# VH-VL binders against Large ribosomal subunit protein uL10m (mRpL10), part 156

Target 1, 224 residues: Large ribosomal subunit protein uL10m (mRpL10), of Drosophila melanogaster (Fruit fly) (q9vpl3)
Amino acid sequence: RGKINIQRPKAPHYERARVVAVTQPKYPELPKAKSCFKTRAERTQQQQENPYNEIIAREVRNWLDHSRLVAFFHLSSITADDIFRVRVQLHKQNLHLKSYGSKIIEQAVKNTRYEAIVPLFHSNHCIVFSPDPEKTAALLRIVRRVPQMVLLGGIVEETMLSRNQLVAYAQMPGLHAVQAQLVQTLSQAPGHLIQQLQAHQNSFVQVLDVHAKNQMNEETPKST

## First folded at step 10 (VH-VL)

Design gb46 (from gb1 with heavy chain Y101H; framework fv_anetumab)
Fold by ESMFold2-Fast, scan of step 10:
Structure gb46 (fold): chain C 224 residues (1-224), chain A 119 residues (1-119), chain B 111 residues (1-111)
Amino acid sequence: as target 1 above (224 residues)
Amino acid sequence: QVELVQSGAEVKKPGESLKISCKGSGYSFTDYWIGWVRQAPGKGLEWMGQIYPGDSDTRYSPSFQGQVTISADKSISTAYLQWSSLKASDTAMYYCATSFHYWGEFDYWGQGTLVTVSS
Amino acid sequence: DIALTQPASVSGSPGQSITISCTGTSSDVGGYNYVSWYQQHPGKAPKLMIYDVSNRPSGVSNRFSGSKSGNTASLTISGLQAEDEADYYCSSYDSYSTPYVFGGGTKLTVL
């Protein structure tokens, strides 16, 4: 296949290109150290007072507050083109893929009922937000073809759901009453759901092995 | 039942314009990509491009960018493939197809539109 | 010129098994598990037989199976029947900008 001088297909409309760029995962850039002679405590406190981190943490809180669907994923190695493809498809369904550093997430969920989910984000991760919980089926259909994204669980209508419960929710017919009943029936004590989410994350290597064996989803290098 | 119905065969002269159609039914037309695939006489399949009717986002193969225009009319669930000026080399069978998965395959195909361009 | 490589023709007898190969590069067939196979009878539109390397759509016979090793995908048809005589095309995902790349096609003859 020739890749030299391959013209990119027509770019998305300006507004859509701008939105896609804004929704790209951004790992926070830490400010350069003001002094390499500062003590460990001073360096730690200076990092904690980073105004960029607080702004991003507020963004995360706003997404959590205004999303009726939040899905948590472990993210394996993925190319910029692949994540761009996924983000564009998700955006068409009003699903917003975001990636934040573990410290930002910890800051955002500190003193909330979701504080215990922080361990899920110590490895590479991403989160999908949507104001529309009926898009859960569309979300799972899209990510089924992204072996690098492993579903850990989520929050639907303010109720924490394990991976299996979220999959069950997605398979229900699009009747609000039936879906609401399922969410209520499947709800568990928050501690138990968090433990299930951690179990899913801890077994991601086995999930990747199963996917690789069943669909030949081996990691492949992407040419630049 | 998902169905794609294409317009009838066309016989044209070089330099003429042409617009062929593909009407989708049995699914949510605006939620899935619709693509166009060309098959020259005795040759294989070539992807030309695709459109997402919900927002009219288009993607074109490098070989066909600037040669054709792909569009869609949501009100009648119809996608279009258009030439401003036909060439003899445009003689081919043209298929529309829809992708229910977001990349890599076409789940359902139209019956094809034969376009013949000759003097 | 971005076509995937397939043999021009393959033949077999009823009841036998045949395999059709589809060779690309590490950036398409080798780079992703998004390989599909289409069956095309003369004068008809293509029909999806395999997607995601090895998955069969509803209504496709389990005699059709797919696999991939490195940069080469394979379609295997077991228990050959006369109705299997057709052209077979592979396709692969390449990138978001070029989501479909087709092979040159293989004519299957059932003797």
Scores: ipSAE 0.028, ipTM 0.528, lowest interface PAE 7.2, mean pLDDT 77

Design gb47 (from gb1 with heavy chain Y101M; framework fv_anetumab)
Fold by ESMFold2-Fast, scan of step 10:
Structure gb47 (fold): chain C 224 residues (1-224), chain A 119 residues (1-119), chain B 111 residues (1-111)
Amino acid sequence: as target 1 above (224 residues)
Amino acid sequence: QVELVQSGAEVKKPGESLKISCKGSGYSFTDYWIGWVRQAPGKGLEWMGQIYPGDSDTRYSPSFQGQVTISADKSISTAYLQWSSLKASDTAMYYCATSFMYWGEFDYWGQGTLVTVSS
Amino acid sequence: DIALTQPASVSGSPGQSITISCTGTSSDVGGYNYVSWYQQHPGKAPKLMIYDVSNRPSGVSNRFSGSKSGNTASLTISGLQAEDEADYYCSSYDSYSTPYVFGGGTKLTVL
């Protein structure tokens, strides 16, 4: 590893990430007899209670707050060298690949508009962040070439989009205003479909009412 | 419409310097890798190296590392292949080609620049 | 260096099918699904025909198809036509030290 220089992200500097990098958390020492061996239950519980998780959760919230494009992926088994290659290519397009544990993501999005994404992270996963939503097409073009990454959905301009909606967004001609309009259109509840059904119902009822009234009432004869 | 236009044929003597060009148009020049591929007379294709103009990240084949210099000027959407001292064995057709991915296929190709080096 | 092995020549008649092989190692053809095929007519630049083993770019005839088994990739051309007569080169990603290695090329003759 390290054969390719890691490029620094073009995204705004996340000061919290630097603080985390500089200040490594010190884990409590286990009693000497338990320092080499720990039950799975004890390891899992200690990991869940690790104060480091709150620091990383804040990093995740910072990425969410400063990214106009967030894409969620299922991640199958992939070598460290291969994922590094993918990360470098994504970085050239101002796309930042990150991996976080499901508990950290849950902690990060708890009590936010994005809490609904938590079920997506019950299996192996990764997230791509970008300040530039116009890079959605580039993201999908790159990820299409990485079979280990399967798109689940994303967030564009603070709007949650399904896989199909994100693909549709990527197909737009490239004008940011036009793409933003598409996001609004795609994210709409099917209210206008309900309105169309209601309009059809009202038109049908009106036709029946007119028919009934015409049958019950006789019109006067034409003038002589 | 994507187009790569290469400089014209060159006839040089051994020891002379040379710089050939490849001008891209019809696409985002800084979002694609641009590679150089050599083809000696009657022989096959050899990848020489490639550059990402957006950050000037340049990669070379081990066979051509130190033998040539690849560069790009993004202000005029032009990539270059340069020799400080030509050898007779540099006689070949030189193609430039674009690739979206570092490891990806070459989507579009220039028409080629024939370089002849003889005394 | 010639890292990928192709037959020097293949031939066929109009309407027939032919297959061109491209054999590498586990670090290139065998290890990844990043195999491309290029068509080159005499005096012309190469043209991309297949990428990622079996995908066709827009505008490439569906008579051209690609496949891979182990360390060997194959380009199959069905319904041969006179204009298919050309040199064909395979290319693969190489994890060793270079992103590209080419095959030696195969001359296709349409009789």
Scores: ipSAE 0.590, ipTM 0.791, lowest interface PAE 1.4, mean pLDDT 80

Design gb48 (from gb1 with heavy chain Y102F; framework fv_anetumab)
Fold by ESMFold2-Fast, scan of step 10:
Structure gb48 (fold): chain C 224 residues (1-224), chain A 119 residues (1-119), chain B 111 residues (1-111)
Amino acid sequence: as target 1 above (224 residues)
Amino acid sequence: QVELVQSGAEVKKPGESLKISCKGSGYSFTDYWIGWVRQAPGKGLEWMGQIYPGDSDTRYSPSFQGQVTISADKSISTAYLQWSSLKASDTAMYYCATSFYFWGEFDYWGQGTLVTVSS
Amino acid sequence: DIALTQPASVSGSPGQSITISCTGTSSDVGGYNYVSWYQQHPGKAPKLMIYDVSNRPSGVSNRFSGSKSGNTASLTISGLQAEDEADYYCSSYDSYSTPYVFGGGTKLTVL
């Protein structure tokens, strides 16, 4: 600091504290065991370390609670200009693209039925929210032109769907009652959904690897 | 099924006002951008501007900003291009065209409206 | 004010291949993969032939192909036919406030 704190005129407080400390019995601080649980003070400080994260986590829960369509994407390298254009087009269709840190998403969905999606967000990701599930077809049409965004799965009418199930849902735009019934039937055997979402994410990595290798082999595009 | 139908040819004198139309059918009018493209006799295509009818968000080419007004009426699925005072240099074929993407191609085109401005 | 640069004319014979270039800057053709090509026959409205540099709409012949290298996009027409005789325009995305810019146009003559 290059300026004395205004509180410094209360120096008598520090002097009294120092006198009390000097008159107290002097004992060496007891070393804590290297493998022990933290003190209450350390735990309290750790819990208060990122209070801002809980505010953002509440925002994420609010988006989840008020959105009838939530779509999860893997996001590869994309310029700020490109993502801005995508945001504009999505916004025209009442689709809201958001990016949140993995820890914030984990805090938002813990102790909810969507807790199982957390592993999807350990890589670079983004989420699209909408109050209108009929916009799923528009969402897929827009994302088709954005190869950096790869659909992993989503939530429609509070039901978790794999990529293939979302594509099936999107093929029936304008048939709201039929779409709602389709979501109900597609959501059967929910125990398999998480495996499908994780397998889909892994399949995308494989597709990117194959695509990259094919791009590198452009010199002689024949295997014979 | 997607169709853009433009108003008929116009013959005007310099200083007169004019409003031409483009009616869309066979698609969701409020979910597509409608652009206006000018083509002077024997010349190339010039993008004038575009409108998103859903919220009336309108973008103009710098060359046409302040010279024309683009508008749309959602209730009758019709877009408009308007001049307050025509000049002889406004003689051209005017096309409307639609694009789903803000940044994208015009995939459906109207038949064109010929505007002739002469004394 | 500003248009993408195309040759004023190109010519070819039936069965030949021809290429039309479209040159811009790093802020349009070079910066984005949103290049389109349009075909216009005399007295008719333009028809979309290529979008996103190299993609064909439904109903467009596979004789038409697109590519891009740096600031220059190219439309290639193989197996030239008399019906290909037309004006060809390129178009590119520029910015969110001015999404479109057209090229000056190229007249293709099939000899």
Scores: ipSAE 0.579, ipTM 0.789, lowest interface PAE 1.5, mean pLDDT 80

Design gb49 (from gb1 with heavy chain Y102H; framework fv_anetumab)
Fold by ESMFold2-Fast, scan of step 10:
Structure gb49 (fold): chain C 224 residues (1-224), chain A 119 residues (1-119), chain B 111 residues (1-111)
Amino acid sequence: as target 1 above (224 residues)
Amino acid sequence: QVELVQSGAEVKKPGESLKISCKGSGYSFTDYWIGWVRQAPGKGLEWMGQIYPGDSDTRYSPSFQGQVTISADKSISTAYLQWSSLKASDTAMYYCATSFYHWGEFDYWGQGTLVTVSS
Amino acid sequence: DIALTQPASVSGSPGQSITISCTGTSSDVGGYNYVSWYQQHPGKAPKLMIYDVSNRPSGVSNRFSGSKSGNTASLTISGLQAEDEADYYCSSYDSYSTPYVFGGGTKLTVL
């Protein structure tokens, strides 16, 4: 392998660097000098730095306070190229894909009506925020084409909704239908909604466990 | 109902400029990509480029980069394909088509605009 | 600047099943599940028949099905009918900067 023989002190922003990388010929990946690859012990110790965690938790609370649509996803292994493509398409619809550690989510929602969502984030996850609840249909249409993102549930107009309720909300035409759905949803017990969200996540985990066991037993799954 | 209506057939001479149009209706014009697809007489389909009218983000095929300009006017839900100087090799049928996804299918197509360039 | 490889022509008789292949690379057909198929009758605009490898839009006959293996996608038409005689084009996602690439097209003749 030869040297590229380029010199530049510039460190371009992540998004610009990714766009250039996607459009340019692929070269071997170079490890960054400031790689953040850490041992589990080092990651655990960093999560115990309370002042830093509180700053990021405030950012999460700000997103929750200013978003009329919040959707929670399980995120399976996905390439940087694929997630970039999805993030850009979401951004065009004023949908903002974010990822935060489970401890930060816990701090952000502690003593709020959304504290019950914490168990959703014990596995790999991401959240989509938007100030526009009308974008729920666009969000579901986009993620339908991203099998690595599995919808767990969300919050619309400050009301927690299960996966099925979010799908139903997205299919409702017009303002009057939306108002009727919100009244119906607001009358439901919060515990029932959270139980539905957790049941969906547990079912997905069971599917992954079955798949992993089949792979270990050298079973040959096929996709059509 | 979603519909794309394209401008009528054009007959031009080499070196002349041309701008053809594609008007969308029955959907949110600023939420869908509009692509342009060329088909030379008796030949296959060639993707030329596409635009997202909501922010005017435009992508071009390398074969057509610098040869044409794609634009859109969201106030009248119309996309455009423009040449500054036509060549005989530009003789073709031009289709516009819409896609919700940057990476997806063209689910609705215009009827096509025949452009003939001869001297 | 990349074109997907399709056979120039295929033929079949009414009631038979035929398959049209579409071969690309690992960066397009092989890299994504975003393969579409279009039907074009002479003098008409193309019509979407299949998207995301194997999904049918509403109004498209169940006789049309799609699949993919490695770098090759396939369109299968079962119970072939005279009106299926047309040109068929595949398309795949390529990259964010150049999102679409078409196949060269296949002329289907119903004998």
Scores: ipSAE 0.580, ipTM 0.783, lowest interface PAE 1.6, mean pLDDT 80

Design gb5 (from ea2 with heavy chain I50T; framework fv_anetumab)
Fold by ESMFold2-Fast, scan of step 10:
Structure gb5 (fold): chain C 224 residues (1-224), chain A 119 residues (1-119), chain B 111 residues (1-111)
Amino acid sequence: as target 1 above (224 residues)
Amino acid sequence: QVELVQSGAEVKKPGESLKISCKGSGYSFTDYWIGWVRQAPGKGLEWMGTIYPGDSDTRYSPSFQGQVTISADKSISTAYLQWSSLKASDTAMYYCATSFYYWGEFDYWGQGTLVTVSS
Amino acid sequence: DIALTQPASVSGSPGQSITISCTGTSSDVGGYNYVSWYQQHPGKAPKLMIYDVSNRPSGVSNRFSGSKSGNTASLTISGLQAEDEADYYCSSYDSYSTPYVFGGGTKLTVL
């Protein structure tokens, strides 16, 4: 039979719409609709004078204050579909993936003990929050299948931990009390820890640079 | 050891209802996805849908949306696949399988439940 | 219909290597590194042989290897043995309509 409508666009994936409805956290009502229709110029009015940035920075501080687990990631090129899939899986484990601009993070941590982590967010990044530090193992299990997300470090029970310290924490079975005690043991000498977090990020960047150079050198002989 | 045990074979007539089960053991039932995979006689594997028992979040293949119901009872570590009205075309082997990731591999499989629908 | 394309059959002799292809689109095989391979013997449930394109689960022989180029993933079985005779299915994440899609399956015959 003749076609009634030749170009019917495929409907958006219904499962994604359902997942968005289920997995998005409920926040106190903010004027989201109005904010969505502001121009970029209106949003990017000088940082120190932008009330929008302070509202979101306050949200970030609230996440930091109420999360016993915060993990920081470098985020390589990733599609919206890929990050959405990861967000859904994380949410099932009470892990909340958030992305905030570097300036908003800087405002959120300004005048706090975490201010020194701001350099971690000068490249593409994301943060995972959870009220449950026992979910660190689940977090690492999920992200090892997401090569675009590279763990930089995090905060457990308000204590800064390097990547290796978070991995060690995740591998320890035990009660909350024992795990909290271990966090304190792993996190002694905070200045040293910040250097470790920055060194890890620099090492990852160096690994990517070496890999890119090796790929370029390998492809050059093949193209000739 | 992780194990998925499915209910026994069923022989039904068109129009009858049916509910088959898949009982998990040896792992955290509420932390893994359980998928249902259909295999019609002489045909390949076809994904029907999946459920996360921890919150009963259920996702269906478009081909099976509205045709079947997937559910789970976390108190007895059992997932279910249900038809309100069977059709002859529902004749198939039905497997349950579990994955930590809803986009990932099914690392453990049930033995399968053969459903035969004939008039 | 099944979205991923596999040859209906493939054959080889003991000791040989064979390769099974699995072709999709940029929304599944080409777009993601979430390709799995399953082995199914007659009357039995499928067994996971490969995940994330090229990784083997514990207990799977190193004779089985996986790779991917563009929209085509491949399963290679080296040192072919009689017990490898089975149906093989590929699968991938699918961002378009379903979160998961299977290939049509390939019957491996060891002659």
Scores: ipSAE 0.535, ipTM 0.749, lowest interface PAE 1.6, mean pLDDT 80

Design gb50 (from gb1 with heavy chain Y102L; framework fv_anetumab)
Fold by ESMFold2-Fast, scan of step 10:
Structure gb50 (fold): chain C 224 residues (1-224), chain A 119 residues (1-119), chain B 111 residues (1-111)
Amino acid sequence: as target 1 above (224 residues)
Amino acid sequence: QVELVQSGAEVKKPGESLKISCKGSGYSFTDYWIGWVRQAPGKGLEWMGQIYPGDSDTRYSPSFQGQVTISADKSISTAYLQWSSLKASDTAMYYCATSFYLWGEFDYWGQGTLVTVSS
Amino acid sequence: DIALTQPASVSGSPGQSITISCTGTSSDVGGYNYVSWYQQHPGKAPKLMIYDVSNRPSGVSNRFSGSKSGNTASLTISGLQAEDEADYYCSSYDSYSTPYVFGGGTKLTVL
């Protein structure tokens, strides 16, 4: 179609049209970014506390209180049948695989010693609990053959351990290993482990954001 | 050193009962599955079933469910394969083998028990 | 009596490489990376040669290697030796009918 359209919609009365043009802002109002607008349903869900979350948060606190081994994993796409198979094998070693939403985890650990772990749960995740820290070796042996589960770190005898420290702990026996891990943990700068994990998470978010923006640009014709 | 030692060869008549054994040593008996594998004369390997001695969770092949019973006694680190009534078609070499994983390989094998059922 | 499909026999000469195939479905070989290979000499118990498609247990020669493409797993033996003459069985986890299934077996002859 040509640049000139001969057929024009009926205009407002000449006097009124000119008055409106003079009183309107010189530039059109810029639309807000779509991410700044939320649907009513999304806003209601975000602003209102979910009573169900409080009940499940208490379950999470109970697991943390009664477990001497807690391991944190990133969980990639896995079928229901496959995760059930893994859960059965873990349960035989007194290892309990649990999955909880990030908001529930945050609610459960808020104002506790465990609050520092919240950043680990910003993506797909699961947690393995056990009352028996000697089962760390069995846990690592099982998950070694589950590529969808990637170890992020854990807590053994109330001591926060990185992935490498947890692997080292699994290879060392008894009380001596506990003492060695405590020394290793104390050698870390405060927050250093969390900072490193957050950096990897932020890098992934940046890559995802760039990919999303590139996909949006694909829908828009490229300028020649 | 992981070792599975099976009971000696058996010669039986049809209709008789039989219980063969597989004793594990050199590993945590209650932390590994023990499977039973049959090999008929001149034929290939057939998985019959497996047991987790720690909780006696037992899985059977559909072909062998109801035909045999798999059990374990963790106090003596021994697994068993039992028939209430033997048939001539039960003539075979029977192997026990251990696996850490429900879905995994059998990494250690017993020497085998030859069972012959003939009138 | 469900079995994965293997050739009944395969042959090679000393120093050559041979490959044994193991074909299943998307519920076993195709669906999972839990393929194992066993070697059995006459009158002996099977010995684990390969697990998780391509991993070797300690003590197994690096002449043995495993791979998988789609629904077919393969065992390759390089630098073939007389002692390799044996029956070879593949196995896989099976999510559909039974947790474990064996192949029909392949007799390797070294000519």
Scores: ipSAE 0.599, ipTM 0.801, lowest interface PAE 1.6, mean pLDDT 80

Design gb51 (from gb1 with heavy chain W103F; framework fv_anetumab)
Fold by ESMFold2-Fast, scan of step 10:
Structure gb51 (fold): chain C 224 residues (1-224), chain A 119 residues (1-119), chain B 111 residues (1-111)
Amino acid sequence: as target 1 above (224 residues)
Amino acid sequence: QVELVQSGAEVKKPGESLKISCKGSGYSFTDYWIGWVRQAPGKGLEWMGQIYPGDSDTRYSPSFQGQVTISADKSISTAYLQWSSLKASDTAMYYCATSFYYFGEFDYWGQGTLVTVSS
Amino acid sequence: DIALTQPASVSGSPGQSITISCTGTSSDVGGYNYVSWYQQHPGKAPKLMIYDVSNRPSGVSNRFSGSKSGNTASLTISGLQAEDEADYYCSSYDSYSTPYVFGGGTKLTVL
C-alpha cells in the first residue's frame, strides 16, 4: 500500500519517509535528458478533459492577478534535476516558476487584456511569476545560466513588454517610480508590442532551424 | 563596492570553541549566498558549506556536516563559522566568499582568517 | 577532497601561451556548463578569472580564456606576464549536495 494505510500515522509516517529519503543510495549520474514520453498535444488533451481544468485555470488567474512581474519563456529539453535547481534559485528571489498546458492558459486569460499571449505557448514553455517587479534583474541574471530557457517577453505592472523591453527594464535603477515610468514609456502601442513578441518567437524558431541544419551539415561532412 | 571583511587570525588549543566572522558590504547581503572555503597549509581549496542570509537556508559539504556551524546575522550583514571543539586538523586558512547563485562561482572573496590549532 | 584532476605544475616564458586542464567525469565537468577558474597568489585570497566555462568577469584580462571538451575544461593564458605566476584552481558543479568541487590546483611558473 505504499504510504497510504487504513490507519494513517502522521508523525511516524513522516519520520519514516524522511529516514528512507536520507538513507537512500546517493543520487547516480543521470543519463542525458530525453523528450517526455507524452507529447504536448496528448498532455493538453488530457488537461482539457480533466474535471480539474477550471481549478488549474483559477490558479493561473490568481498568479496573474497577484503578480506584478510575469515572464514568458520557451523551454527546451531540460532534466528534472536541472529545472529543480532553477526553481530553488528563483524561489530565493521570490520568483515562482510554473508550467501549464496551452489550453489551460487560454482558458485562464480568455476575455482579459492578456489573451494575446496564447500563441507564445504553442511550443514547450514555462512562466515565472513574482509580486516584486524589482526582481526582473535577478530573474534575467538567473536565466542567463539556463540556456534551455529563452525569454520571449512578459508583463510588468499589468503592461506587456517584449524581450528587449524587459532587458531594458532590468537595467533601470531599483527605484519603483523610475521603473514604472519606463514601463509606461516602453508600452505605448499594444498591437505593436504583440507583433514584436510574435516576431521574436518566430526569429527564435528560425535560429533553431538554422542551428539544427548547421549541426546536421557539420556532423555529416565530418563523419564521412 | 563589494567587500567581505573577515575577523583576525586565531591561535587555539585542541578542544576550545571558536567563532569567526565575515562582514559583507557594498551589495544586498540577503540576496547572495555566503560560502566558507577551507585551505589547509600547502593544500588546495575545499568547500565547507554556505548560507543564504535572507532565509537562513544553510547547506553543508558531507565532509563538514556536523563538524561546524554556519550562521548569519542579517541586521549587521555578518556571517559566521563556528566550531564547538577544535582539532589540530582544523589548522587552515578559512575564506568566506559570496555567490548570487547556489552553485557555479564565488565572485567576491574575503581576505581569509588563519586558524592555528596546536598544543 | 580533490574531485577534479589538474596537472601539478605548468611553466612558460613571457609572451608564450599556456593551457591548464581540468578533468572530471560526465556527472560534473562533462554534465554541466558550470566550470569556474580561480587565480591565487601566495598569501592572497583566490580571484575569480572565468565562470560558466568561458565567461570573464569585469576587470579580468582578455588574455585569459576558458573552454570545455567532453569531461575536460581548459584555461588558456595568452601573452604570459610575470604577474600571471600563481596557483590556478578549477571548480565544477557536481550535484545539489556538492555544488562546488575543486581541482587539486596547478602552479604556473613564468620563467
Scores: ipSAE 0.510, ipTM 0.752, lowest interface PAE 1.9, mean pLDDT 81

